# VHH binders against Thiamine-monophosphate kinase (thiL), part 10

Target 1, 333 residues: Thiamine-monophosphate kinase (thiL), of Prochlorococcus marinus (q7vei9)
Amino acid sequence: MLKEENTQEILHDLGEQEILNRLRKYMDYGQIDDDTALIKSYKKELIINTDMLVEDVHFSEITTNPNHIGWKAVATNLSDLACSGLEEVIGITVGLSAPSSTPWSWVDGVYTGIKAALNKFGGKLLGGDCSNGKQKTLCITALGTKGPLNLHRSNARPGDYLITSGPHGLSRLGLSLLLSDPITKSINVPNLLKEHAIKAHQEPQPPIKALQTLLKCKPYAMPWNAAATDSSDGLLEAIESLCRSSNCTAVVDHKNLPKHADWPSGKQWNDWCLEGGEDFELVVSLPPNWAKAWLKAMPCTKAIGRMKEGPAKAMWSNGETIQKAMDTKFEHF

## First folded at step 1 (VHH)

Design h5 (framework vhh_7qbe_3)
Fold by ESMFold2-Fast, scan of step 1:
Structure h5 (fold): chain B 333 residues (1-333), chain A 121 residues (1-121)
Amino acid sequence: as target 1 above (333 residues)
Amino acid sequence: QLQLVESGGGLVQAGGSLRLSCTASGSDYAMGWFRQGPGKEREFVASISYSGGSTYYADSVKGRFTISRDNAKNTLYLQMNSLKSEDTAVYYCAADFTWESYGLSSDYDYWGKGTRVTVSS
């Protein structure tokens, strides 16, 4: 970052045209320099998602720098596309609103993070704009092609394996570490786990590679149907949503919770694994032969349980119903 | 595009030590080491974040191998101590376009051609 050229200027002093001129460096070649982007004709179904990130609701500058905010804005949107059967990211548009007193370095940092995420996961920056607003907000619209895999929460069936694409609870631990929460100071958190947790919170990865591997592992005779959802609101909520949509019971084994290798032992830490949120992993219900193929092909996946006939609820393998133990910012009652 | 070149492989006696290096055309990546032994599938060995602040190891090498990096030299290292015959493999350097990797081979975007390590009895 060139501090003397960008970091000491505020948006008010630059004005709209200069802000747009500076954003041009982030635009991909071939995009038009106005309010619309050109998208060539596709012979495939398209999927579209819009997510909004709001300051002090979805991000805080205490825990995330501008690069992390931009990365997270793209990653959360692409996670939603992934759970809908994404084949290829076409691109995104960015609507940014911020107070006129905002430093240009903040906007520059956000777009740097956006471009880093697109470089990793695919897609073009199709358009971006900046408007005056009382609080910082990012509105990302993402466009992708739909692949052959039909992912619906209602596709879970009795006998399916319940699988996660990766560990859960890391983002919640990372948040607590960044806030210097006394809970994390009362235990010895290994340095490796600490760094993994902080990075999971600041630099989440949408499960696009997990989705691609899942698709490649499909047995040839199987229909292109599976049940999946993302775990942005926590693993337990993801499991319960599959149960509600499929009218099945999920049976989860305590010993098979998808924990990081160094994860602490105890009820509190199991609760964070189940309910922490912002892990952006796939939670998938699969027939046994497809499940076994995916587990073999992708070491970070874990079978956490099975689906069975019964009421729409999640239960432990000992027969007890899994109870919610955490109050989250999105839990109303 | 990123190119990765491994070096430092060779023949070593059991119980000995060897240091592998991987030179990259850039350093803005999380990086890792994988290996493939005779008649086996490619397996994870170790990973390191872009900053070098976090490392992750396979259980089979934990306590014996150390991963490190020098971003100024665009070089990744694997220090291998107390080598065993089962460590005989072709060792691959890999780069992930993000700041962190959990050891999934599918997360890695760039791969070297490999360097051979043979541990004799």
Scores: ipSAE 0.000, ipTM 0.177, lowest interface PAE 18.6, mean pLDDT 83

Design h6 (framework vhh_7qbe_3)
Fold by ESMFold2-Fast, scan of step 1:
Structure h6 (fold): chain B 333 residues (1-333), chain A 121 residues (1-121)
Amino acid sequence: as target 1 above (333 residues)
Amino acid sequence: QLQLVESGGGLVQAGGSLRLSCTASGFEYAMGWFRQGPGKEREFVASISWSGGSTYYADSVKGRFTISRDNAKNTLYLQMNSLKSEDTAVYYCAAEPYGSDYFTPEEYDYWGKGTRVTVSS
């Protein structure tokens, strides 16, 4: 049995020094006593990314607990590094801002999630700070080593296969399920799809395994160049981004949309697959021999179309331009 | 890194009982049991959250198997009762940082080497 708790500790009552002392259990290098972290020399190129997650903009405590918020903060940043050819995560720094009325249990939960993600994907907690703010905010800076693969959106070429590393729309479905959205009542879905969708929203996985498999499948004679982006802003936006950067047309087949096996049928659900966002999969343009090798080596990948000469736009295989149905400026639509 | 070690497997007669253990060290995780029978794919058996507040079971074992954990000893248990010949399999302990509501092998990041359970008639 658990003992009863009489009082809830809030940040105001703890003060800055006590908060920093409590965060020491998460630190790998003890850098919380100093303003800087020491990084040992790596004999490889380094990549760095900074992302900020803001309450009610990038996350909601209605749909994600503190553990999930911390996980998501790390995972989304590592997704950006993966799209830049990440080989190994060196570590992260964490800036946290929260109202002084915030319970310590919330901060503790966030750091628990951060450490869980680092334990899974690699890297050290190199430093952290906590400050007063009117809105809860997490600022993660991640550092990693760059592997041999040069990923640039401008590397797409006519004739390439357009491939996704996994299904799309799950995070959008998960969000709707967590909000008890009436739209989800129209769906006859198995419990397994519901669990996968909720996990995709709360615990996104950076596509590190997909990237590693892509590297291992490269045909010997091919250069270490490919086109890739992540699908954080939705699959359609990812495809259009590749088209704009490479000045090519993408031709997508309706039948090859990267849907979960139990995904609902209909235009609304195809729209969520294309535009839902926050799936954090790789969207890659590859020459045919490398594409076929990756599709064979990693069954969760799917060829959704081809690149051809033409204006920078995405088209259906029937020749119609793919039109946006959702406003992707907002997390929900 | 988290290390998982299973124990408690062996030969047991149909209708008998067996208790499997899995010792985990390191960071607290949600835990699960999976099994792979002869000529079959690896399948879900049971899972438990770190707090023990949530448990899930495959329909084939519900009512017969009980998953539990002792966090002070960092040990996961699977109590198997009313064993059937179709329960014959290698049983694997698995760990996942957040969710006990995950039911596919692909969703778990840490795995033990497995322990064999043979149920004879």
Scores: ipSAE 0.000, ipTM 0.088, lowest interface PAE 23.9, mean pLDDT 83

Design h7 (framework vhh_7qbe_3)
Fold by ESMFold2-Fast, scan of step 1:
Structure h7 (fold): chain B 333 residues (1-333), chain A 117 residues (1-117)
Amino acid sequence: as target 1 above (333 residues)
Amino acid sequence: QLQLVESGGGLVQAGGSLRLSCTASGRTYAMGWFRQGPGKEREFVASISWSGDSTYYADSVKGRFTISRDNAKNTLYLQMNSLKSEDTAVYYCAAYSDEWFGSYEYWGKGTRVTVSS
């Protein structure tokens, strides 16, 4: 049961030069030897995003090991690029800050997770830095090529189908399971749902495959414009964001909430589906012909409602405004 | 590693019927059929959810083809009716790596269907 404790190498004892030498194994030859990375020329528009993951704000060592932290840092950044019409990942740069007492095994684990994500989703590790800091922090900058699809939150139109690329609430359930929350013990969580929920929390998937399928399904006559956002802050917030940016009303059918097949029944579980957060799915507003094509091509997508003319708000199909039941607080300043 | 093996391909007359099968070496999630005809890109034919409750079809085959599965046998089926010369292709079975998150990561080697006029 008790793992034998080995003497840990800590960053203080290794020093800056040895840390950089060890990071070389994760990079293309020569990348870390220069202050800048060389990128081949592209005849396409480029998109770039920077995300910061901070200990006890965006990740916890209680629920995620270092490999999961590194994976999540890449996956969440690539989710943002996907919502901007990503075609190909060029690569990332990594800024890592950690206390000098941090074990090297933690840093090695994080970079192992970073490389695993890049191996799955594409891109190279273009550069990285490691600095001393009081709190563990990962800053990822990702660069990709933009495909032909123009995704803007303001592109939603009355008559559009409102579609999600996958189920919602899984990351919230996974978090509760990993924390041994009494709420999850009040129900018998099926093994498949438990597996998927924990995986969703620890190893989120950017919706790159969903985006690729969306592109391939576009009817010839349709313009290369659609409305999309990700659901990192919860499905309801994603829907409301589309409504605010497009100045229209979303009508959601309660029976069409995007639930996992084994999802529990009841108001609390519907609330977690709507507001749980960290699902990293696409929430898309599409004209009917394109919507039907995407639903047909990708079984995990679900039509959850329609957009209509009206004030910028989300409503149930019975005409009632969808009310927030969960309080989530993120502080940046 | 999960293996998919297609069977049931062959030569059939236009207007005829053929049933394809795909047997998996283990449990699968969402599954689908794809095809590639001579000089054409690989195209989607049909898909089915794990439970079998949700099915989707390409417009070119809707009403003629029926996808089904037998989870006890780890087997996927494609019943092809009213076959046309345009249905001539190598048919591939594909399976999702996960129920909701997955993509078609597992692929069979294909089974050839030739429709003569």
Scores: ipSAE 0.000, ipTM 0.210, lowest interface PAE 15.5, mean pLDDT 84

Design h8 (framework vhh_7qbe_3)
Fold by ESMFold2-Fast, scan of step 1:
Structure h8 (fold): chain B 333 residues (1-333), chain A 120 residues (1-120)
Amino acid sequence: as target 1 above (333 residues)
Amino acid sequence: QLQLVESGGGLVQAGGSLRLSCTASGFDYAMGWFRQGPGKEREFVASISSSGGSTYYADSVKGRFTISRDNAKNTLYLQMNSLKSEDTAVYYCAVDLYWGEAPLDSYDYWGKGTRVTVSS
């Protein structure tokens, strides 16, 4: 059903009570007008994560519609939980701030996307708030149960294989395609790569399948410990964070960069693979036996290098330090 | 660009065998089979990696069904043995750009399905 009349309404005209009444249809548990949500007792370890998405920093209406924004907010939070050994999503809470001039259709779209992601990945919408603010901001807190796998960035060891769960750079390519960037016009992007890249940017998938396969591939005698992080801030940053937390050197092979089969050749495209960001893949450091099992079971995974004793940095196999070409972290401030 | 076409369905006696095929215009992805029986939800059956080196099966079909692929012919197969009346369903071929067992909506591209009826 279309709500065409409501798409012309702004939040100011609806008022607080009507906004809350409309949001109630999205709630699975608790009251949206309450300060807290009540969660039933669990006899398992719990993991929690909070992320904030800010307009023109983390999302733009040019590249993502409201449904994509809501989906992305949930998916990115669940990616963090996956990197901590998630077993089951309990639910989320939503803090939404927007100018009073915001159309109701925008809020409705965001919540529709949130519910779509929860329906796919699991969890309940436990609570939410909507407040007046100068800039559109979405704050998600996600809660889940922890499974048997203990994933910490500090668990990387010399001798480990460095593996990614999937290709990198797709979200950056998707962003460029959506913005009609001249650089993407100068190359022939195959239709499947174009569709995959745009989908990766607008509808990221938390690496839950990768995590489940990793867990199922654990050799019998191995402890339930591994090193993992996600690549939300880019592959190179993910590698460097493993190095910093484990006090090890990562050695990466140029030929083993985790590029899509049809990825363009050249330094700029390698830079997008290393630093593009928002791919939300697992970057994992694993002992050889477990690494080989995961690589065999999950063909989209790729061994990109090895961990060795040394200072906390990423190097190419020729001994040169991997240099940052993009200042992606500064773009968030 | 990517199109999936299932074939090989039909009527078969309980205890019999049937082989389903799925032909794709592009074939460099992990793939799987799903089914939907009368009045039932669509459910996972089996999946196979792009190289064919790794396979996963639903408990209900493990030991009876075998998934395989011929990348030279761009064809995915499902060999169904020891068929039971509860295997009656429309069978769907699906592409997963990421590997593993997945909820229905996690697969990226779907075929139109092929019907299998197991008579008693």
Scores: ipSAE 0.000, ipTM 0.124, lowest interface PAE 18.6, mean pLDDT 81

Design i1 (framework vhh_7qbe_3)
Fold by ESMFold2-Fast, scan of step 1:
Structure i1 (fold): chain B 333 residues (1-333), chain A 120 residues (1-120)
Amino acid sequence: as target 1 above (333 residues)
Amino acid sequence: QLQLVESGGGLVQAGGSLRLSCTASGRSYAMGWFRQGPGKEREFVASISWSGGSTYYADSVKGRFTISRDNAKNTLYLQMNSLKSEDTAVYYCAAGRYLFGSTPQEYDYWGKGTRVTVSS
């Protein structure tokens, strides 16, 4: 019988010099040669963000392949820059740590995903390394230019419309589908919703196009000020953060929750829409004229409520406080 | 001080094409094209970031015009295809700080303009 023996390349066997040679294909020409990246002079304010992604804390090989891990690392960082008024991505640096037993194919996959995200959203891979560590870890620093829009969570005003750039809960559903969670097996999830949910979890899209459309539709006479945040920690947390920073009350209409067309009905699914997390949509508080222009210009946007004078809290239109499902202790029986 | 010089304007038949160029005396970070037709105010046409990674177009020119830049030459381009009589205008090159700026006030430097006339 003929039998082919395949040996997977691992980092230990490649050594440092070969690893660096292979990483060069992802870099700008010459960027890796001197351990530093040259950034061209910009006569604009710069914005910077650093995120750390740790295996078994922020990602899992069960739900996310290496390409998806690299994509998510870039996309999550760029989402933070977008909610700060990003104009242009300059680039990123990558610190990657992994056990010496890690296959090269894993590192190659991660950098492939990183490059794919940069190719879609902009920016250059300015520098990156791979060091020995007991746990897989990615440290991404992203640098961009600030555009004309002054986005501060403190800019929300009574009378503003509260708007989301897209549906919420998809990433949470995608995670549960990938884990074969009994909850998702108890319902018949339509194929289109399943595909959208899994893609949302594995390949999140930073709200750069939503931000571009928001800027584009600004009425000429309006000041370049708005309140915005992303919904990485969940829609409810995003709303509450705007309320805390602006010292005002958000009033949300239950009927206007930003659900996918095929989203299941019921309290549990409303809770996933509000608290699921990792949707990376833009949540914005806008004066009426600008709000109406954005809603018209971008079909995926939805007005979910209004800001009003009052304490820093989110409430339903019926006057009840919106409570986190996970904050209720099971002592209420 | 940054100076911008446009070229490539002229007379062209409806349905034809023209390529406008704008050469800057130095580096600029965001650049765009505006136009002013007879009896009208200046209107936004297109803008591009310094890297070329982000472009924005007015609805009236989407799919017909393409903005691009060559940073090694400090040159901005506007490729105009499927030209219409409504495209007749003086075209201005602009440089500023704001990629998404669609109003003249958001641009710091301007060229003197180049005239485009589209005939039937």
Scores: ipSAE 0.000, ipTM 0.097, lowest interface PAE 22.4, mean pLDDT 82

Design i2 (framework vhh_7qbe_3)
Fold by ESMFold2-Fast, scan of step 1:
Structure i2 (fold): chain B 333 residues (1-333), chain A 121 residues (1-121)
Amino acid sequence: as target 1 above (333 residues)
Amino acid sequence: QLQLVESGGGLVQAGGSLRLSCTASGFSYAMGWFRQGPGKEREFVASISGSGGSTYYADSVKGRFTISRDNAKNTLYLQMNSLKSEDTAVYYCAAKWYGLPSYRSSEYDYWGKGTRVTVSS
C-alpha cells in the first residue's frame, strides 16, 4: 500500500531533510553521524578511485533499472581498484544528483543496488548525499587496501604473454539486445549468449577473483611486478595503453580473440569484441611461466598475443596494424 | 549496422527557416549534426543526449538553431532559423551507440550520407 504511494513521491515534495533521513537507512552504523566517516589506521598502503556515471552516457533507464545503475556504479569503480592491486575494499562514498522531479523510488532503487554490490564485493557505505541537478549523475569514490602486487601499465616486457581475464564484447551485445538493435535481430543469438550478454551489461563483475588467482599463481622467485589495465574503454584501447606505457608492440592473433563460445563470426563481431567496451576485465602482460600458471588455474582467462620489441602499437600476427573501425568510416564516405 | 537517413534540405532565402530530420533504424545514446561547406572541413553544429535533456551548440549557430529528438520515432531534428549564407553546407546526421554528446566528429560511430542546404538572397 505505502510502497505504491512511496513510488509516486518525488524529491521536490520530500525536501532535503527527509531525503537525508531516508538515506541514513543505507549507511553503515555510526559512519556519517558527524558529516564525516572515521576510518581506522591500516598497516598497508591505501588506494582510492573516483568515477562518474552520467545519464545517457554510462546508463539509460531503457537498458538498466535503478538497482542495476547502483550495482554498476560500485562494480565499475571496484574494477579500477582491482587493476591497481586491490586486496580489500574499505568502503565508498556516493554523490547522487537528480532532477527534483525524480521519484524517491528511483533513488531508493539505486541505493539498494549499491548495497547489494557492497554486500557481494566488500566494503562499507561511508557516506552519501543527494542534490538537485538537471541530469541524473552518480559520483562514487572507493577506498581499498593495496596488496603485494605492483601493477603498472609500464611493466610490460618483450616476450610477455598478453592475457585477458574473460571474454570481451558481451556488454556491447547486451546493450544492443536490450535496445532491440536490428543488428541482433539479423542473427540467431543463442539463449545462453543472450543471458550472459544482458547480465554483463546490467550487472558487471569487477575482476577481483581474477586478481586473487593471479597473485596465487606467481612463481616464488619472480618479483611482485606485472603490467595490467582494465578494458572498460574496450579491449583494443586496453592493449594500446599497455603498449604506450611500456613502449613496446603487442602482437594479437585473430584466432585468439577472447570471444564467448557462442560468439558470432564476422568482422562486425570481431570489432565488438575489440572495441565494445564496458567488459571490466583485466588485460595483463606476464612473463611466460606466470602466464602459463594463471591460464591453467583460471579457465576463463585467455592468451590473446605476445609483447615484442617495437613501436608502441598493436598489430595482428600477419603484420598489419589493428585499425579502429571508426577511423575507416572517414576514409570510406 | 545503424542506418541514418537525412531529409529536409533545400534552397532557402537568407533570413528563412528549414527543419532537417534524421531517421535512425534504432536507438543511440547521443546524436548530432555536422556540416561541410564548400572548400571547408567538416564542422560541428549541434548535439543532443539520448534522453534529449542535454543539448550543445557551436557558437556560430547558438540562438538560431534548435536540436531535438523523438525517441518513439527514432528521429533527430534540427530547426534552423535566421539562416545566413555562411550556413550553406551539406548537413550530416551522426550517432554514438553509447556515450556523451560530443563536438568531435571522430567520436561518432554512425553517419548519414548528408542533405544539402543552400542559403541565397
Scores: ipSAE 0.000, ipTM 0.278, lowest interface PAE 13.4, mean pLDDT 84

Design i3 (framework vhh_7qbe_3)
Fold by ESMFold2-Fast, scan of step 1:
Structure i3 (fold): chain B 333 residues (1-333), chain A 120 residues (1-120)
Amino acid sequence: as target 1 above (333 residues)
Amino acid sequence: QLQLVESGGGLVQAGGSLRLSCTASGFTYAMGWFRQGPGKEREFVASISGSGGSTYYADSVKGRFTISRDNAKNTLYLQMNSLKSEDTAVYYCAARLGWSYLTASSYDYWGKGTRVTVSS
């Protein structure tokens, strides 16, 4: 008797060697044996990042299917590399641990998502394994080359423009929509915004294209130095991080918050834009001429404020400190 | 819909102990405890990372309170020892689905609270 498909098999029934044989079909390049990948010598600086994602801590089937989990694992790791001045993704290695009762279809889905992200953003799947574990866990190490941009949080200077590569709050809204959060039931979310928000949560886009455009539009006479950070912990935290590292004040204008075109109006929705998290956009401090060039070269970027001399804090253009939205959180329940 | 339900509040004598629990109906990354006492602003008490590997405490409770979690049960705990009258408050459980674990504004879900009264 023949099985029509392999996706209904569990890992226990396949055994380690068959699992490795199936994973080999996802591998791209340079293996000497099942556990080793060969990487050519690079004359550039290398950047490396390792992230671990744990089931029911970092991901859940409630909000993401296996394909989305694999995509997100790669995309979030590549976002970290982008904020360090990534030029080229060399590749990744994947350590996967899962209970022996896990369907092969789950593992297959995760690797399909991993390959889809690499196909879009660059890099090779250099190695991957699957081991028995009590909880589903993904450990991804990503390797890239560093380009000419020296991106450090400490490079912000008074007079710089504060710019974001894209809108903020979408992943937070997408999460709430996927969980049927009561707050999203109190308003009519436009269909286009709903689709963009859910996609932002399930399939984040690392800001590699934004970084490449930033590099290409640099004025000739400017040094290869800028301040940048990721917004994975929220836009406000990203801004405050730049202020702390550069010891200067950020001045943000309420009217210039980086909102999606269909974003709702009101303090609550401004709070989600500032504090939502998991948007994986670049938040960059740039001298005026480079800032203007980037804004022109990439229309999805937005100038949200300026850096000035002062204490390490974020403030509104009216002179008030930007306050965290504690009261708003209690009003939702 | 994700829900947080607190339990374990009550009346205790100064110097006593109390254990609060909070059960989530689904997965959460970071979790924390906040409180609001009579005539006081809402304040941070303690937080714990998704893995349980990192914990943070307000200075007023450090050494007296212990935060812990059981991810298999989606349950957060606050062990409160050496209770003082100043600890009298409504205690709120909070959860974050993404990375963020230090301030109330970082949390996405909130319980309705459980009252703790410490008599002198």
Scores: ipSAE 0.000, ipTM 0.319, lowest interface PAE 10.7, mean pLDDT 82

Design i4 (framework vhh_7qbe_3)
Fold by ESMFold2-Fast, scan of step 1:
Structure i4 (fold): chain B 333 residues (1-333), chain A 120 residues (1-120)
Amino acid sequence: as target 1 above (333 residues)
Amino acid sequence: QLQLVESGGGLVQAGGSLRLSCTASGFSYTMGWFRQGPGKEREFVASISWSGGSTYYADSVKGRFTISRDNAKNTLYLQMNSLKSEDTAVYYCAAHPFYSGKYLTPYDYWGKGTRVTVSS
């Protein structure tokens, strides 16, 4: 549900100049004009990422209010930068498209959420605009500096620990709870799990603290190289991506799946943990000594398996290939 | 337990029209149609978001097929016009969560399929 609504002030009635004037008030000082932003020189490598969020594809007003949408747009983009070895967020630019019938309160809410995320994670709002479009769409470009840690999916090695920075499946459960999905009505979801799941879906946290702890725990003798990816498309896809890029086999311990303490038992709930998506945790392949240091320094991390010599695939400790739910439900024979 | 039931398949002459329906026993955010023709692999046909604001079509059916939904009836439709012999296939209804942005996700639910035969 929307908490705030302004049914009398819509984009059509404000007009382009007033919309731009209101958006300019969100911009940080140093902007050259409406079309450009001033960025100071950095003596470091820069990393950049662009994400588009489209209404009814990446977000819905049923599950997220405008503040959540703006927060999520920034947080998901910063998650991508974190998985590339982010040191400092420089800032973002925002392109927003919406129907002319859209309330200003919706746009204002989105920018409020954007600023809240930047206040928490760092960076400046360098530029933004608003255009007329049939469907609400946000396009965010984020810019950051690269730190000393070289995170590449191709850096996984046989003998590495496979570790996740946090639990998986919460965002998937939160989505289903917010949609009143019948599957969540068939069980009693504990209040704490419900709260954590809904917050994970509406207000994801990029794994910046996990990344900072990971680099601080690096043993002196180890190179600044590790394999990492995020789990935005699900934990299993993240693991398989590491396997494909490194040409290694991942062996996952079924008993060590990274579940919330109150997570339901059963195949469907294991599937949601493996494939739910939008958890935005780091999935990392690390040498044993670095892995042990990180597990000790950050208790929310969990060792879920090991990398070994073999074909680019994920398998259970019992030797069976980990099957996607789609592969078992979308059968030709 | 989401269940999908397809209906509306049958025999139709080339150039004709058919309307397929799929009824869902529960809430599904994004829904779509897939098909498998004789001697072919299963292929994507069309998908639609919950609000109907986003639709995607395979190039082979674009301009001929229209996907739509009625959320009050938990029903998905595929209006097939200007049918060709190559449209002969078993058509499957699928449902999935919205947040991957993909037409197909790991938690997809599938119907049993409905057969469409286009005779020349």
Scores: ipSAE 0.013, ipTM 0.382, lowest interface PAE 8.2, mean pLDDT 83

